# Ledger of designs, part 11: VH-VL binders against Uncharacterized protein y4mC

Target 1, 209 residues: Uncharacterized protein y4mC, of Sinorhizobium fredii (p55562)
Amino acid sequence: EDLSSQQQWPGTPLSRVEALAVLQTLNANLLSNASATLTLDRWCEAHRLAPPGSKIVAKHVQGHDKPANVHIRKLLHVGPNEPIVYRHVRLACGDRILSEADNWYVPARLTAEMNEVLNTTDISFGRAVRSLNFTRTNLTARLLWSPLPEGWDMSAELPVSSSGPLIPPPFLLEHHAVLKLQDGTPFSAVVESYTNNVLDFPAPLLYPQ

## First folded at step 16 (VH-VL)

Design n6 (from j5 with heavy chain S28D)
Fold by ESMFold2, fold request of step 20:
Structure n6 (fold): chain C 209 residues (1-209), chain A 124 residues (1-124), chain B 108 residues (1-108)
Amino acid sequence: as target 1 above (209 residues)
Amino acid sequence: QLQLQESGPGLVKPSETLSLTCTVSGGDISSRDYYWGWIRQPPGKGLEWIGSIWYSGDTYYNPSLKSRVTISVDTSKNQFSLKLSSVTAADTAVYYCARGYRLFDWASYYFDYWGQGTLVTVSS
Amino acid sequence: SYVLTQPPSVSVAPGQTARITCGGNNIGDKNVHWYQQPPGQAPVVVVYDDSEKPSGIPERFSGSNSGNTATLTISRVEAGDEAVYYCQVWDSSSDHVVFGGGTKLTVL
């Protein structure tokens, strides 16, 4: 890891509550919006994760193909012979990679122009198909890490302050979703995993000075 | 080329903690595609999944064992580990580590590479 | 919790076809994976996602899944196919990998 580019939060009960609140704020923002890329634009700006005016940059990752399986084909309402394309991008705010996104999509359900730009550029999937005004059906949303134990808001014992900072794991959130045309036709199955860089800013000050 | 090798004590006393490590060679444990699993097989019986872990730490456990089990990962050593506390004779089994492939979600999760297994006997 | 049911054993003569079943409520809505465990050895996956085969698995092995039954079919059975076969699914209600009890294939 590059610790010189990361803000470290104290290992206190207050800081753990703040981390969970911030993480769940991002989670709620992502779940309430169709485009993760556009949500991350606002997150990047709001938390100054890059110079002012910076927008999310996609980095297309080319490598081993991950062909769609039967389950993905069922989610997309296609048969075994319908072409499905796999596309992997990393979404970055400046030099901070905020997410990894995997899309399995049906090219026949996109315009020729959309397919051309997806095939020839690093554009994020959501930006490439934005003019579809697609909707998003969230299938699952999982916290991959929580700074507080289950039951913290009930009778569970809270952690005492530790001598070191919180150390979030590399990934904090994972979403599975299906993107649909306005008529409800599915066209992309997506997995989105969000890195600990989404918390790379100073812990909020919750008390008056 | 990928190989998984279980290691740890073959004998554990009742009430103590069973501790095993799986060393991954010929491949990188730090992959988004895989949850690494522990599976056990008591003598003469079938397979029982213990749990699976992603290199970033996300972990799923068999509900029947969850209160006693911890699975962890150390990416710097290319290893993942199993701890099972408060063992009894019922925990005597061959323990396998395995690479589990998860393409999209858990509906298609399966184990595409297995270690050779190590017998752990719980006895005084 | 989700239950997979396999017959304890199946016997077949060499050259014939073995069919090993894995029963479960609405198992056709799940993706079924099959493992071969030869005596004294670790399991190896022979079919995944109902009917897909890893590289190196003979075409004689095939899988199907519909309704309440998934089936592993081994055509032209050879003595080397003698093993215990396990089916496996994911139970989304408890986030749990479930194995069947295993079927011992005996080649007569």
Scores: ipSAE 0.751, ipTM 0.886, lowest interface PAE 1.3, mean pLDDT 91
Fold by OpenDDE, fold request of step 20:
Order: structure tokens, then sequence, then C-alpha cells
Structure n6 (fold): chain C 209 residues (1-209), chain A 124 residues (1-124), chain B 108 residues (1-108)
């Protein structure tokens, strides 16, 4: 990730508030929708992070397999011998990677067609299984970076205004969730890490700065 | 081939700040899978978790030490550091840095690589 | 705060089986990890996620976890197994890594 190509947000108190507001808006949207992919589609379009009409695409990440452990199997309500598949992808909006996701899923609880596309293409998981009309149970949602300190709204010491830009870390949000069929049967566990590219658009222009 | 090595003063005076650095070699500290931790062990006692840090800056601290602990990471140096302020004799311990592996979430969080540890004595 | 309880010590003769317990409320719902710490050395993970073993750990080591008790079992105990063993979990209610008090295994 080349940070030099990213949009720079000012390091002013107002800009920090704006950044927090934007992040929490994204966070709220992700938590209120079943599909992270579709949420990011809208985010990408709304903030013009890619040419009009662009959709989120998944890119498989090369690496070692991560077999499901006892905890994941418990989450998925499967026994020790039930096959579970691991996928590691980066979700891209144009040239921007917006998130990185690890997904464990039970192929026996998907259609043959879904398994085929998941095994042979870079389609995002949420898009591949969209027709299931699945629900999402969020286990955790963490803001990994806050432009403002905790308690900033209650007279906490705020960072001094700087002429320099905000420097967000590589990842800003992390979610853990379980995806479930309409009958409540879990079929996937997912961890999603959202990159600082979700803020890679011009900072809102509010006065005074 | 991954190795962790603690470094810093072995002697700290009461009320001062204990400062240690962990240098990671044979692997990149920048991974989503790891929260890099500090664990200490007073002489003849058990293990106590101090805190852990993700390379992206997210931190977790032992609640009993949170007010005195700061953990930071320097990805450019492949290092992470510990600062413990206002030390007392009770802070005398062998301090370990360790790599914490997390498969899915924190339920699976365990330390798969450890430094050899460094003794820090708090004394006048 | 979540607490893990281990017996202070366990003694076993060579060739016999040692069982080290780790007690905790509903610990069976957690993932338990075990560390071996030889005298004067750093801890080494010997079992993780209740029953998984890292590469290089002998098959003599095994783990189980159910109810309120996790158990590390060391079969055909050798002199080299003498160490302090710690169990460890993550407590999600307090976002805390919790270690047991440790069990000293003595090989008679």
Amino acid sequence: as target 1 above (209 residues)
Amino acid sequence: QLQLQESGPGLVKPSETLSLTCTVSGGDISSRDYYWGWIRQPPGKGLEWIGSIWYSGDTYYNPSLKSRVTISVDTSKNQFSLKLSSVTAADTAVYYCARGYRLFDWASYYFDYWGQGTLVTVSS
Amino acid sequence: SYVLTQPPSVSVAPGQTARITCGGNNIGDKNVHWYQQPPGQAPVVVVYDDSEKPSGIPERFSGSNSGNTATLTISRVEAGDEAVYYCQVWDSSSDHVVFGGGTKLTVL
C-alpha cells in the first residue's frame, strides 16, 4: 500500500471530527447490512473511489491455509470432521483495497453453484452467496483508530492542532461475524479488516478550519 | 527462524519508567494475524500478561496496569516497545516479549514465539 | 475477573502419565492453551486451542477441555518433562489474557 497516493486529511480538530464521523458512518452501515460487499459497493460509489459503475471485486491472497479451529467449528455448529473451507481475499474498489477478509465456510450448506464460483473465481463471498438472503450476526466491531481520544466529548485533552495531515494507520476497523441461512443455520465465520483507503477521498470542506 | 529479543536496562529506580524494546527477526511484524505481547514473571511467581499491540497500532492492556503501561510499535525497525511508569519493587520481574497468534478472534489468541526474557530489577 | 486454577504441583514417576488440570468457570466454552516452562527458560506452547499441538511437540502431549476443567495429559513422562506448566485463555468479558498459577511437574 502506497500511502503517498492517498488523499490527505488535515490534522485540525475539525478534520479529526469529520474523520471520526465518516468512520462511524461506515461502521454503522457495515453493521446494519448483511453483506459487507454490497455496503462497500455503495461506499465506493458515494465517495467516488472508483469510476462510476465500478463494483467491489475480490482478490485472492496467496498464503497458507488456515484450518478451522475448535472455536470456529463451535460458531458454525459443526463437528470435528465436517469440511470447512478457508478463503482469504482483499476487496478492491478500483485500485483501492478497502478491506481484507478471512472467511471460513461450510460448503455442504451452500449450493453446488456457489461452491463452484467460490472455488474457481475471485468473486466476493457476499456476492457469491447473495441469493441465500443470509443474515449477519456481528460478534465484534472495533474501531482500531480514532482521530480523537476517548472522552474527547467530555473535556479530555485533545491533540494540539498541527499543520501536518492526519496519518491513519493501515487498518481502521475490524469486524467479526457469523453468516446464517434463513433458518438460522450458520454457514460462515468472517473476520474483516478495513483499510485506511476507506477515507481516501477529499476531506469534507467545512469552515472555519 | 523467527526470533524475539528483549533489550533495555536491567535496573530501574523506584518511581521511574521501565523501558524495553523487542526486536523481531526472521519475520515481518506487519501481519494481521499477530498481536505482539509483553508478559512478565516476578521471581518465583507465575506469568502475567501486560499488553499486546497490533502492527496497525491497536492495543490491549492488562486492566491492572493500563494506567501505567504504553506499548508501541515501529514497523520500520521491526520492533515493539514497552513503557511502564511509576515502577515499584512489585514490578521486578523477568519481562518477555512474545508473538501472539490469533486465528479468527481472541478466543484462539496464544503466544507461539517468545523471547528469552530479560530481568528488570526495581531498586534504589 | 476470570480466574484459572491449577494445582501447585504434580508428581509422577518416569513412564507414567501426568495429568495437569486447569479449572475455570465454563472453561469448556473457551480455547485453552498450555505452556511448558523449564527451569530458567522461557515458556513454550505445547498445546493450543484445547487439543492442537505445534510442530515438534511429542505425541505424548495432549489436551482436552470440557465443562469447568481443561486437562493437559503427558503420557510416558520423561525426566525432561519436569517443568512448570501454565494454562491460558482469553477472557472476552474483560479483554484480558489470563494465565493459570502454574503447576510444577516433578518427575520422581
Scores: ipSAE 0.916, ipTM 0.948, lowest interface PAE 0.5, mean pLDDT 95
Fold by ESMFold2, look of step 19:
Structure n6 (fold): chain C 209 residues (1-209), chain A 124 residues (1-124), chain B 108 residues (1-108)
Amino acid sequence: as target 1 above (209 residues)
Amino acid sequence: QLQLQESGPGLVKPSETLSLTCTVSGGDISSRDYYWGWIRQPPGKGLEWIGSIWYSGDTYYNPSLKSRVTISVDTSKNQFSLKLSSVTAADTAVYYCARGYRLFDWASYYFDYWGQGTLVTVSS
Amino acid sequence: SYVLTQPPSVSVAPGQTARITCGGNNIGDKNVHWYQQPPGQAPVVVVYDDSEKPSGIPERFSGSNSGNTATLTISRVEAGDEAVYYCQVWDSSSDHVVFGGGTKLTVL
């Protein structure tokens, strides 16, 4: 039986604890690395979300612009007339889209070569600008879905086992960040939303007795 | 053209659950850019935000109402819903659904389209 | 919890300028949105992100925000501008939308 596109975890309290642990492991890995793409490369390989050796492929979403507003310009320390480019990329492991990334970036703070690559290819933003050795300031990190209720680790009651599988919503994590040059100059504001495909592998097999 | 329409009972008894549905037409509720909101207005009073929901289920609630509120979304019907439990006369209001636009983060969150509103009266 | 303070009412003669204030601690660090609610109608956004206007809002509507005060300015006021006006922000400390109490604009 092929469950690759329909993988489902049991709707049990144990599966919910496992899902939270796995999800927070991914969350911690993403927050501790400047490059989401590199983190997802390792995640894809570790969880066999695609054939061995597969790397994250970026898919540039075109034809839909979202111009920077005054708030984004403040985050990037630019005035009203500074050109800012919006770029929307989906990061995929094989056929599984793992994240949606939105970047608002200042082309004047990149090299001509970087801008050329961003304008003419589907490359992920982080790969295109990797040679900047940029740093990442995380503004927020939010679980868009928690398998367990608030307070589960103390006195809260765990969900009752359901008759059906655990059904994660389409998006599970959202990060907001600002990418900065080595001197601290911001050059990109980014929103990253991670899909439920990050959990599209069999639940851990735990054998109570 | 985008249109939002509230529907549900106009009269609810005290201690029961108020239940409303917002139907979105002329647009797709499944968009990364929008959190869909419920706002209420008691007769002769100001606006009070109840909560907002993303089509993927992420939800924010007014802290003063959070213990009594559930907002849900059904993307297959292009609808989102409000349930407010344990109602009293203080919950009598016009209830609006609205589309909220969030570009980057919540600092720029505002409601760019509103439903016409529906009066819900809580009375014995 | 974050508080937005608006005057309950403002009266202005036709053709004159109305200024509706929205007070809050360090509101200049926030993005302020303004809604017009005509009698018996749903609100409509007239200014967002302090000073931006949706398509179809007349140039005589403008917004500003600095320090502890945001202001909606309506120049050359017309009878059709008679409405209640609400300011709104996001309060990041408690993750919720805050509306001001509303200002009834009366055109004399």
Scores: ipSAE 0.760, ipTM 0.888, lowest interface PAE 1.2, mean pLDDT 91
Fold by OpenDDE, look of step 19:
Structure n6 (fold): chain C 209 residues (1-209), chain A 124 residues (1-124), chain B 108 residues (1-108)
Amino acid sequence: as target 1 above (209 residues)
Amino acid sequence: QLQLQESGPGLVKPSETLSLTCTVSGGDISSRDYYWGWIRQPPGKGLEWIGSIWYSGDTYYNPSLKSRVTISVDTSKNQFSLKLSSVTAADTAVYYCARGYRLFDWASYYFDYWGQGTLVTVSS
Amino acid sequence: SYVLTQPPSVSVAPGQTARITCGGNNIGDKNVHWYQQPPGQAPVVVVYDDSEKPSGIPERFSGSNSGNTATLTISRVEAGDEAVYYCQVWDSSSDHVVFGGGTKLTVL
């Protein structure tokens, strides 16, 4: 992905704090909602990452299959022979990819209509199965990039201001979760990696310090 | 075909820093599917995990070595490196770099490709 | 720290079945991975996720895991199977990779 048009945050202590605050806000929103898609819809709108009215779309990544392993099957409460579908998508807000998602799901636990749209359209998984009113059990949530060092709030040495911008890695957050039907039956396991495009908006303007 | 190759000095003096580099060919190190690890094996002994790194810089270290270990990635060179500080004779070992595969959970984390290993001897 | 225990050595005659055990507290709740290391060579994964096999690994190799013991089984053992075998898990309590001590398989 071409990052030449990406918004740049200053390489200052203040901007690092701002970046951390923004990331943790997104992290909190993602963890407090069942659908990452809907959370990203709101994020996209709030930060004007795409034209007004834009919605998250799933761009299928073709060419690679990741068969479910024994651990995924255990999480989904299925045997070795139960069909599991792997779906790899990039969630896009306009021209910006905000996340990549690996989704393993049990088609037999979805409706025929859901399976059809998942197989034939660019609808996001969360949007496709929205009518299930599913719940999300978060297994892990990691901040992959911290603009501030561990212990920054205590005695750790803070980075000095640089003349250049902050350079976050390609991915900033990673979530692992299981989606469950209303009766508690798991039907999907998901890995979500959120890109640095979630910060692709002008850095907040605060009072000069 | 993926290949990993260790490189660095085969001799390090006590108290100095051991530095190794793993060059990855036949594959892109910039993948969210894999972690890149270092494992060592003292002569005549078993395997010991040192640590692993994701291309983003996310790291996991062996708790017994954490204070002395630094693993880093250079995506521009398709390499990742190991630094082990304050070495002693106990750090003499064959050092392997390896690709770690994790599909979903860390429970399924294993090393599917290994380098040939390089012997590093700590001696005055 | 989590510990994996392997017998130091196992000996079998050609054509027989070798069983290498890996003991650990509630190891059955973990995913166990097995590596073969021929003399002077790097390890190669032969079984992962308890019983799965990478492509190219003979059907003679199989794995199981339950309770406190994981087992690597090698049927119809050949001279080329002589190696040191290591089991490995991820310890979630300490977030690190744990290897067993290794088992030397000797083909008589």
Scores: ipSAE 0.475, ipTM 0.811, lowest interface PAE 1.5, mean pLDDT 93

